# Designs tried in a protein design chat: VH-VL binders against q86iv5. Part 7

Target 1, 237 residues: q86iv5
Amino acid sequence: LDSCSICVDFVGNSLNDLLNIILNSGVIGTCGDLCSAVPGGQIVDTVCDLLCDYVGVDEFIKLISDVDPDPIYICEKISVCKTNDNAAASLDLVQINPQNGTVGGTFTLSIAYTVTNTIATGQLAFNIIDPTGNAFGDAVLLVQQSPEQYTQQFQFQATPSEQESFPNGLYTVQALVCEGSCGSPHPNTYTLANGTTTFTISGADSSSMSGAGSFSGSSQSTQTGAASGSGSGFALF
Short names: E, the ipSAE of ESMFold2; O, the ipSAE of OpenDDE; V2, 0.75 times the mean of E and O plus 0.25 times the DockQ between their complexes.

## First folded at step 1 (VH-VL)

Design s4 (framework fv_rosmantuzumab)
Fold by ESMFold2-Fast, scan of step 1:
Structure s4 (fold): chain C 237 residues (1-237), chain A 121 residues (1-121), chain B 111 residues (1-111)
Amino acid sequence: as target 1 above (237 residues)
Amino acid sequence: QVQLVQSGAEVKKPGASVKVSCKASGYTFTDYYIHWVRQAPGQGLEWIGYIYPSGGSTGYNQKFKNRVTMTRDTSTSTAYMELSRLRSEDTAVYYCARDRYYGSGSYFDYWGQGTTLTVSS
Amino acid sequence: DIQMTQSPSSLSASVGDRVTITCKASQSVDYSGYSYMNWYQQKPGKAPKLLIYAASSLQSGVPSRFSGSGSGTDFTLTISPVQAEDFATYYCQQSYSTPLTFGAGTKLELK
């Protein structure tokens, strides 16, 4: 794992904690003052100190407190993640299996894409839109991904939760390959490719009565480039 | 081409202070952490602390926190470690070392040649 | 503090041998898929030299006969085949949390 991935993971996991500390603390004079309050133990504090020290506490607070906080953008501004305004990719496959499933069943989303000009820091992201228009999704972080063909898989169980009830009907899958965070208004963000597919849910599995839908991704790529998961089970764009 | 060159040997009396320098060349000084590590005669390595030259942020091993001060001069690409209230057990070789956490992990890829400190009456 | 237990304290070997040095951390040194464990070589009168970082990554310019492995709390440095210039003291180091800590060292000696 590189410094860009460490930064994105830290900011993604600690953003709400940092915002809470900033809003509820009087005067924060040092990176140590800010970072020692972040939960997660010594290594999280150390990562926080390193990133904050690089730009200074005032600039770090400004980046965290931005109107549209975005871990990739923050880490790019800290200069631990690279940008490439000329990144290019195509989306070759968006496929879900099974195409007809049941509530409580497990679904696998397979995405194949080709990078044609290096993605410096970006995402492979997807949203699943249920029959009522409610959406959920996930993303994987792409770091210094060289021109090559890549495959990524995501799994989820259609287990009803407060966030997603998994009603019977037609579901739409939207997938994007982006430089920067997909859908972000921040500079150096570009949608490079997009694709869609659909699947249906009908009936019910006996185990579907409670629980939350969660994602488990896996990557298959020919031994080059860097790809890492970074997202939640909720809509990204 | 990357080099860390340290100041020469020091002989001090108990209770004195010493300030060791570490001059960096062959890279951008402000992009890398400088750590200080010591080694007593016949003993292993002991971490003292770090300074990040860009912002001047420091972190010290609690064992030394009340006696050590790390500073830097970006115009000369030089890091300094000052250790006060010296005792005979501070007799050791003191090393500076370079670390780039945001390059791929944290590790000391280049070391200074060492500065020998002898504390005796 | 994370305590590093390095074993053995000394080891005798001949040129051509395969030797393994072990290092145990008192707690996991893994974070975000990365093991914060490094290995250094030190010859008498000289500063330490980085051999392995991130548990298994070979430093540029270091011969491929050196390799590192492990994760969590248990790590190993392997030298195979041992060459004449490899007789030195070896240290493991965790960089997971401050204070950064080193193992006590393993002296590799000629039989």
Scores: ipSAE 0.007, ipTM 0.454, lowest interface PAE 11.9, mean pLDDT 85

Design s5 (framework fv_rosmantuzumab; at its last look DockQ between E and O 0.01; V2 from the best seeds 0.00; counts 0 for: pae O 13.1 > 2, placed apart)
Fold by ESMFold2-Fast, scan of step 1:
Structure s5 (fold): chain C 237 residues (1-237), chain A 122 residues (1-122), chain B 111 residues (1-111)
Amino acid sequence: as target 1 above (237 residues)
Amino acid sequence: QVQLVQSGAEVKKPGASVKVSCKASGYTFTDYYIHWVRQAPGQGLEWIGYIYPSGGSTGYNQKFKNRVTMTRDTSTSTAYMELSRLRSEDTAVYYCARSKYYDFWSGYFDYWGQGTTLTVSS
Amino acid sequence: DIQMTQSPSSLSASVGDRVTITCKASQSVDYSGYSYMNWYQQKPGKAPKLLIYAASSLQSGVPSRFSGSGSGTDFTLTISPVQAEDFATYYCQQSYSTPLTFGAGTKLELK
């Protein structure tokens, strides 16, 4: 496991804890003062200390307190994750199966993409937009992805939840390959490629309620960097 | 070829300070941490601390924190460790070693300097 | 601090033998599917040499007769078959948290 993936994982998992500490603490004078308050045990505290110490506590707090939190950008500013303003890729396939399914059914999203200039730190991301305009999605972290063809699959079950009710109708799938976090306004962020497909949901299924927002994925091509999935249940862009 | 070349042996009196150098070549100096590890005669290995040459960030073992200072010069690709208020117990071989920036949490040392012998005696 | 307990302190073997060295951490050194455990070889008068990182990954240039295994708190270095150049002192090291700590060493001696 590389330090960029560790940083992105730490910030992604600890951002709300860090924000709450910053909001509720008085004077925070050292990285140790901040990081010792972060829940998660010794390794989380150690990762926090290292990242904070690299930029200093004041700058670290500023990065964490940004209105639009972006773990990739934060980790790039700390210099743990690399950037490539010349990254390039194409989206070769965005396919969903089945294209006509039912509420409670399982859907597989298949994405094929080609990297033509190294992605230093980025995402393969998708949003699914329901007939009412509500969106949900997921992303895989791309670290030092060399020029090659890659494939990725995601599966989800159309089980109603508080985040997504899965109404009958037409759904739009948007897939993006990005340097940086897809949709982020932060520097060194670029949409490299995008693709779109659609599917429909009709009728009802009595599938378990716990299936909504549950995603799984796998990489099927040779990769030089780590790939890390997230099941956010919210739109990524 | 990656190399870490350290300064020569030192003999010091108790209470003095010593500054050991570690010159890196064959790689991008700012992409790797430099750690310092010592070994007393007939004993095991003891970690002293690290410096990340790009930003100059340091981390020290609490045992040495009030006596050790690590610095670097990026123009010469050289790291330094200064240990002050020397005691007879500081007699040891001092090694510099690098660890990968990208795998900073793996903390393994793929290349080592040849060692610098420090003798502290009255 | 994480204490590393290495066993045995010394071991006698002949060329062709299989030897096992054990290292126990005072707490888990695993995080996110990675074990922060490394192994080094040191010959008299020389700097240590990395053999294994991440508990089981063989360093480039190190012969395949060296292997590492384990997770959590219990780790093992295996040398099989032992060759004449393998008689040296072996150290485990955790990189899970600072201060980085080493085991006390295992001296592999010729019978």
Scores: ipSAE 0.006, ipTM 0.464, lowest interface PAE 11.9, mean pLDDT 84
Fold by ESMFold2, look of step 2:
Structure s5 (fold): chain C 237 residues (1-237), chain A 122 residues (1-122), chain B 111 residues (1-111)
Amino acid sequence: as target 1 above (237 residues)
Amino acid sequence: QVQLVQSGAEVKKPGASVKVSCKASGYTFTDYYIHWVRQAPGQGLEWIGYIYPSGGSTGYNQKFKNRVTMTRDTSTSTAYMELSRLRSEDTAVYYCARSKYYDFWSGYFDYWGQGTTLTVSS
Amino acid sequence: DIQMTQSPSSLSASVGDRVTITCKASQSVDYSGYSYMNWYQQKPGKAPKLLIYAASSLQSGVPSRFSGSGSGTDFTLTISPVQAEDFATYYCQQSYSTPLTFGAGTKLELK
């Protein structure tokens, strides 16, 4: 693991806590004042102190308090993550299997993409839009992705939950490859490629307000064989 | 080549203070943390604290925080550790060691100074 | 504070032997798939020398007869085959949280 990935993970997981501390505390004069109040283990406090100390507490608070706080952008502004305004990629395949499935069935989303100019810090992201317009999805952080071909697989079971009931009908899958955070208005951010596919679910509908949906994301380079990676879970629409 | 060169041995009486220096060379001083670790005679290793030379921020082991001060001079690439109100149990070899800032999750010490022997006795 | 328990405190071996040293942390030292466990060798009168970082990554210039493994709370250092220059004291160290802590050490002695 590199410092960019750790920064993005920390900011993404701690942003709401940091904002609450900033809004509800009267005086924050040092990184210690801010970071000691962040809930989590000692490693979280250490990460907070290291990042905050690098830019100074005033600048760190300003970055966190941005109108549209963005973990990737924040980590780019403190120079822990690099940018490439000339990043380039294309989507080779966006495929869902099976294309026709049932409630309770397992679906595999396969995305193949080619990087043609290094993605310095970006995302591979997807949304799945159900027949009623409800969306769910995930993203994988991309750091220093050199020019070559890559594949990523995501799996989910269509088990009804509070987050998604999996009604019968047509589902739309949207995939994006980005430099920077997908959909972000910040500088150094670009949608490099996008693609769509569809699938259907048929069977008896049942509403469920219990359970939570989760995804296991995997990334791999077709030049190096099958590989797996970890990602930062962000909801995308 | 990376080197950390420490100041020479010290003999002090109880209640005095000592200031140990650690001069870095062969790398960009502000890219690495400097840690201080001590080892009493026949004993294991004990972490004292760190300084980040770029901003001068410090983190101390609570055992020492009322008695230790870490500073640095970026123009000479030198880190300092001052230990006050010395006791006989502070007799030890004091090491400086570096860890990389951009890989701060690693927190491993790839280069160490040669050590500074402190003897505290009446 | 994270306590590091090394076992054994001392052991005797001959040149050519396989030696294992264990280190148990009082809580997990893993974060984001990374194990914050490092190993050092120290000879009398000298500073410690880094052998292994991130539980299993071999430091540059360290012979491949040294290897590390483990995750979470349980870690091992293996030396195989032991050579004459390996008789020393070995320390594990966690870098997961401050205060950074070391194991009490394992002295490897010639039989």
Scores: ipSAE 0.000, ipTM 0.485, lowest interface PAE 13.0, mean pLDDT 84
Fold by OpenDDE, look of step 2:
Structure s5 (fold): chain C 237 residues (1-237), chain A 122 residues (1-122), chain B 111 residues (1-111)
Amino acid sequence: as target 1 above (237 residues)
Amino acid sequence: QVQLVQSGAEVKKPGASVKVSCKASGYTFTDYYIHWVRQAPGQGLEWIGYIYPSGGSTGYNQKFKNRVTMTRDTSTSTAYMELSRLRSEDTAVYYCARSKYYDFWSGYFDYWGQGTTLTVSS
Amino acid sequence: DIQMTQSPSSLSASVGDRVTITCKASQSVDYSGYSYMNWYQQKPGKAPKLLIYAASSLQSGVPSRFSGSGSGTDFTLTISPVQAEDFATYYCQQSYSTPLTFGAGTKLELK
């Protein structure tokens, strides 16, 4: 596992817990004091300790206590994730299939992009904007993507939920390739490429607002180019 | 307008403690860090630490970590700095200052208190 | 800790002159194209006043005769033309890492 990915995952998943601990505990003297209080078990605590120890407890708390916390940014600041201010990419394809679907149907979003200068730490993100202006989406963390062409697919089912009712109409898809977190105001964040496509949904029955449809976005990243660079990955685990 | 108003001058003996207050007004108190900086007579500026009023998180210069305690009262928009085990070398003007962000972002102080003079003498 | 070396320690100038103050950090204070260097003015008996942040950004309300430049480890504050009210002590400050540190100051005096 890549240290950057671990960091981003930990911070992303534990940010609220960390903030709650900080808010409730007052002065925290050690990384151990902070991290031992984080829910998630021994592995989470260990990751927390390791990350906190990179900068020390005070510095770690500062980063977590940012008014606009960004997991990627935080991991970059503690030097676990790398940055590249010269990162560059272009979008080659943004496609949604089917272009005309129905409520309850499965949609596949395919995004192809070319990296022309290494993305050190970034995102492939997309937003789907429904006819009412409600938006939902997902993002994939990009770590050390070398210059080449990449393809990512996302799949979602248009099942009504509390988060998205999937009304009939025209939907807009926005795709973004970013260095840093897409849309983040923090330094080292750049939108490298963007693109849009549209699709339609019909047959929305307004009555069945029943169950909490879990957005199971299975991101199958087919990384074709396994360049086996023998980088001595610090196997944290 | 933004204002930081500090408590009055203090005279202390070595080994004593002092608590300085900094009352903020003219802005949302919880949106900005309060930093403390001191200046010995005829000397430069020395950063002591910060408090983030929203959650009360603190960061201290290691030089002071075991002697300094920063607190805040959000209901009164007041920050406090307590320095214990005072020494003659702690004689200085102590300033509170506002910063929107911590280090690695901005860490600059756009508004300052008027300063509190602390004299530590036997 | 990042040490800030400020020079000169004192400077004499006349009204209308161009003055340059230099600050050197013991390590680079740049990150992601951002220079974490700030400049302050302090007059006797008063708190410091922010002049420049992010190496070159002028604080609101500060006269345009103040400017900042530099990157990496070397930074400069320029005052041109110097006015009568500009005779004061100036400090650089890094915000790259804690502890935050200041230069020793430069006293600008009337010639």
Scores: ipSAE 0.000, ipTM 0.489, lowest interface PAE 13.1, mean pLDDT 86
ESMFold2 (binder alone), look of step 2: mean pLDDT 92; pTM 0.951

Design s6 (framework fv_rosmantuzumab)
Fold by ESMFold2-Fast, scan of step 1:
Formats: C-alpha cells, sequence, structure tokens
Structure s6 (fold): chain C 237 residues (1-237), chain A 118 residues (1-118), chain B 111 residues (1-111)
C-alpha cells in the first residue's frame, strides 16, 4: 500500500472514534494520548501515531474536528495524498446487467472511464437510487491514476435489508469520477465526469428471506478489459 | 429483441470516402459500446475501433487512425463509421457489433460490403 | 500488438466426433483472475456469433457441447459431440489490449 491509501483507509475507519475521543476528552497533549484511545489494535495505533506525528497533535485534532471532515481531504491536508486541480476524465460506459431483474437477483454494474489528466487522489463512486428515493452505493479510491482507460466492476444481490428494501420499480444508477471525495465541499474537489443508467426490479420472490446485501468490486488500468477482486471504497449513504 | 441494422453496399473509387451506419434497437443504446470489425474476401477478422455512445469517446486501431472517424446520434440510436482516402485493400465486409464489458461482442450487424475499384 | 496464433487452419471431422481448436497469445491475456479470451463461430455469408467469453464462460443460448478452457497464453475451444450445424469457421479473440486481435480462423469441415 502507498501512504495515501493507508491514510485514507485509517481515517475512513477511525474518523468517528477520533471525533468522539476529541469531543469527550479534557486535555489531549500528545499523539500517543489520542492514538492509544483509538480502537483497532497495534496496527491502527501505529498508523495513527505516524500520521499525527507528521503534522503534530494540535493540527491533527483541528483537521479531524473540522465542520465536514472527509478522509481524502484530511489526508491531503496532512500532505500524504496529492491534489491536482487540473485533473480530467470522461465516463465512457455505465452498464448494468440484467436491466430487468427480480428481488433476490444478482446485478453487475460495469463502469469504464478515461483519465485525460492525472487524477492525484479521487474516487470512482456510484449511487443506486430506488423507486422511493432511498440511495445506496460504494466508491473506490483512485491514487495517481495516469491518463489511460480504466474499468471497474461491482456486483450486488437485491436482497432486502435494513439499508435497502428493494421495492419493485425503476432504479437509477449514477456514477461519478472525481478528484477528491465525490460531493465534498472541500477545496481541491471536482466532479470530473458523470453518467447514469437505469434498471427495473419486478416481482418479489415469494420464498425470499429478509437479509443483508453486499458489494464486491475490482479495478484495473488497461485499455480494455474486465475487473475482479475487492474494492476499498466508502459507502455513499 | 436486440438488432443492429447496417446501411447497404457501397462501391467507391480509390481516394473517396465512405460512411457506414449501424442502427441499434431493442436495448438502451447508451449502455453498450459499438465496435467496428472488417473482413476482406477470404480473410479473417480485423478490429477497426470503438465508440461509447453515452460520452462519444472513441478509440481506433493505429492502422486506421488517420483515416477513420466514428460518431453516433443518440436520438436515432445510430452509430457511424467514416473511412477516408480509400484504397483497394479496404475492399471488405464491415460489421458493427455491440460490445460488453470485457470487449466481447454479443450482437453483430449483418455487414456492409464495400468494394473499392477503379 | 498481441499476436494470436490459431491452429489448425482447417480440420475435417464427422458428426459425433470430439474436436479441439487451440489459440496461443504472444503474451498473457490474464488480469486479476480474468482471461480476456473469446471465441466466435462464423458461417458463410453471415456475421460472427459469440460462443465463449472470458476463456470458459458459455454465452446464453449456445449449446453445452461447446466449451472453452485455458489461461495465460494457451487456450482451447472444444466441440463434443460435433453436430451437423457446427461445420463453420471459428475465431479466437483477445480483448486484453487494444488493438483487439483475432486468430486467423479454423475451418471445421465435414469429412
Amino acid sequence: as target 1 above (237 residues)
Amino acid sequence: QVQLVQSGAEVKKPGASVKVSCKASGYTFTDYSIHWVRQAPGQGLEWIGYIYPSGGSTGYNQKFKNRVTMTRDTSTSTAYMELSRLRSEDTAVYYCARGLYGNYFDYWGQGTTLTVSS
Amino acid sequence: DIQMTQSPSSLSASVGDRVTITCKASQSVDYSGYSYMNWYQQKPGKAPKLLIYAASSLQSGVPSRFSGSGSGTDFTLTISPVQAEDFATYYCQQSYRYPLTFGAGTKLELK
């Protein structure tokens, strides 16, 4: 892993814990004081210490306690992630298969995009908006993506859960390529490209059980192709 | 039912240009790529290039890059391939094909025969 | 460019036979557990028809007597048992790198 990816992963997983510690502590004098309180074990403590020591405890606390903290912005301010205000990309393909499915069925979202000016630190993100307006999604981190064509694939099952009930009707898929965190108000954040598609769910499986759904995704940097594996993105709720 | 319907046969002189159309129906045109592949008489398949109808992004085989232009019209669900400065070696059947993620082709047009002769 | 070497260029078979067509890429077409290798069937005067994608995935509507295997640089299409409608030309295609490239084709002929 590069330091940018390590930082984004740490902050993404520990942001709420860090905020709670900061809000409830009387005095935090050292990075060790702050980081030793963060749950996650030795590896998390080590990463926390390294990042905090790099900028100092006062500045680290200031970044975490900002009005609208996000992991990419924090890691850019720490200077472990780069920015590029001239990043540029296009979204070439947003494809979902099947375009007509049923509750409990498996759907594959395929996204192709072309980077035309290097993305320093950004996201490929998507939201799926159900017929009632409830949205769910995921994102993958993009670090130092050079000008080239890229592909990313995500798979999910339309299994009803507390997050998403999968009602019958029209679903909208929105995909974004961003420098910075998609939708963030912070400096050095830009939506570079967007695309949409739709699919429908009709008919409930009469034997379906209430359960949780999950995503699987992967990416690759090629002029053609499909992807496999797991993504390291953040949910878009 | 998915269909790709191409324009009719063309006879051209060397140095001319040709524009072949490919009209898609039975699916959402902007959700799939369109690729162009040709086949000379008695020979195999040769890839020319692609277009993503959603954004209009194109990619061309370097062999054709200075002579080929691919466009589309989303209102009519039609893709176009224009090949200029025609040579006798361009005599072939030209196919459009629907591309999936992974760049394999599940539906093909019927083909457009191009004859280039003096 | 990735060169595709397809063999044999032609073969003769009878209905009921098992036939094997091979395809060799000049470099690996695998990435992240996926093989960017596809197979098509073409009958005279008609457009090609997709049979196999991702080296071994059978396209919907294609009979199970067609199967694909292989990884890296070496790939195989098997037809077993051969039926009368299978006498056609078969092409492999790599989709890993632009330009996309096809093998030279294998003509399956009735003996």
Scores: ipSAE 0.000, ipTM 0.437, lowest interface PAE 16.7, mean pLDDT 84

Design s7 (framework fv_rosmantuzumab)
Fold by ESMFold2-Fast, scan of step 1:
Structure s7 (fold): chain C 237 residues (1-237), chain A 117 residues (1-117), chain B 111 residues (1-111)
Amino acid sequence: as target 1 above (237 residues)
Amino acid sequence: QVQLVQSGAEVKKPGASVKVSCKASGYTFTDYSIHWVRQAPGQGLEWIGYIYPSGGSTGYNQKFKNRVTMTRDTSTSTAYMELSRLRSEDTAVYYCARHLGWYFDLWGQGTTLTVSS
Amino acid sequence: DIQMTQSPSSLSASVGDRVTITCKASQSVDYSGYSYMNWYQQKPGKAPKLLIYAASSLQSGVPSRFSGSGSGTDFTLTISPVQAEDFATYYCQQSYRYPLTFGAGTKLELK
């Protein structure tokens, strides 16, 4: 694993813990004092100390305490992630399979994109917007992505949960390729490409379209696995 | 060439101290932690502790905490491990290794320590 | 401490064989989608050499006949096909929590 990916993973997972420590603690005089309070065990403590020592505790606290904290931006400011204001890319494919599915079914999102100028530190991100306007999504970090064609797949199961109920209706998929964090107001952030597609979820549509379709009571549960699969359960942009 | 080069073999009597060096070259010394791992004859690997060269922060395995001290000199890109109050059970090969939160990707050649009379 | 139970302690094989070495952690070594499990090879008189990191990622320069799998507490190193230079001792290692801990080692010997 590279230092940029390590930094983004750490900040992304520990940001709320760091903010809570900073808010609830008095004067924090050392990186060791800050980092020893972060939950997550040895790896988190090690990475925290390494990154904090790079810029010093005062600057690290300032970066973490930003009004709209952004892991890529933080890691760029401490110089472990690179920037490229001339990054460029295009979206070649945004496709979901099946395009018509049922609650409890598995959906695969396939995205193809072409990088035409190196993406230094960025994201391939998507949001899935349900018929009521609730959104969930996921992102993958792109580090030093050279000019060539790339393909990425995401999978999720439409199992109802507290985060997403999967109502019947039309779903919209929005996909972005970005330098920096998609939707971030921070410097060195650019939307390079965007694309959309749609799919439908219906509880009985496949059988209702055939009239008196076959009924199978032995079908496996619709409440298996995580409701959003690989999705974060939160809109990314 | 990216390397960790350790000091030579040591023979010590029980109760003495030993200080082993580990000189880094070919990379930025302060970007990676240095850990120490030992291996007794015919036995497996045992982790002793670490130092972050940039800040000098250390962590030690509780088994060694009261006997081990790790230091570094950034001007010479050298890490040191000092083990005191030596016992015959400390007879082992001692390795330094480069670590960045996930794994040991670069190892020193090892320093043999023999503790006996 | 996280205890690493490695099996078998020794294994005899011939060139061309498929061999598997198993490693079990006393608690999960997964964090944020990664398994903090590594595999090392050690030849007599030499320092260990990294083969696999993050359970399944092949270290640069390591032949593709080495592969790792597993998550949580159960991990496997596979060597297929075994070659003459592969007869060595193999160690699993967790990097999730201090103290860092190693399995007891598996010695792969020629039949």
Scores: ipSAE 0.006, ipTM 0.439, lowest interface PAE 12.4, mean pLDDT 84

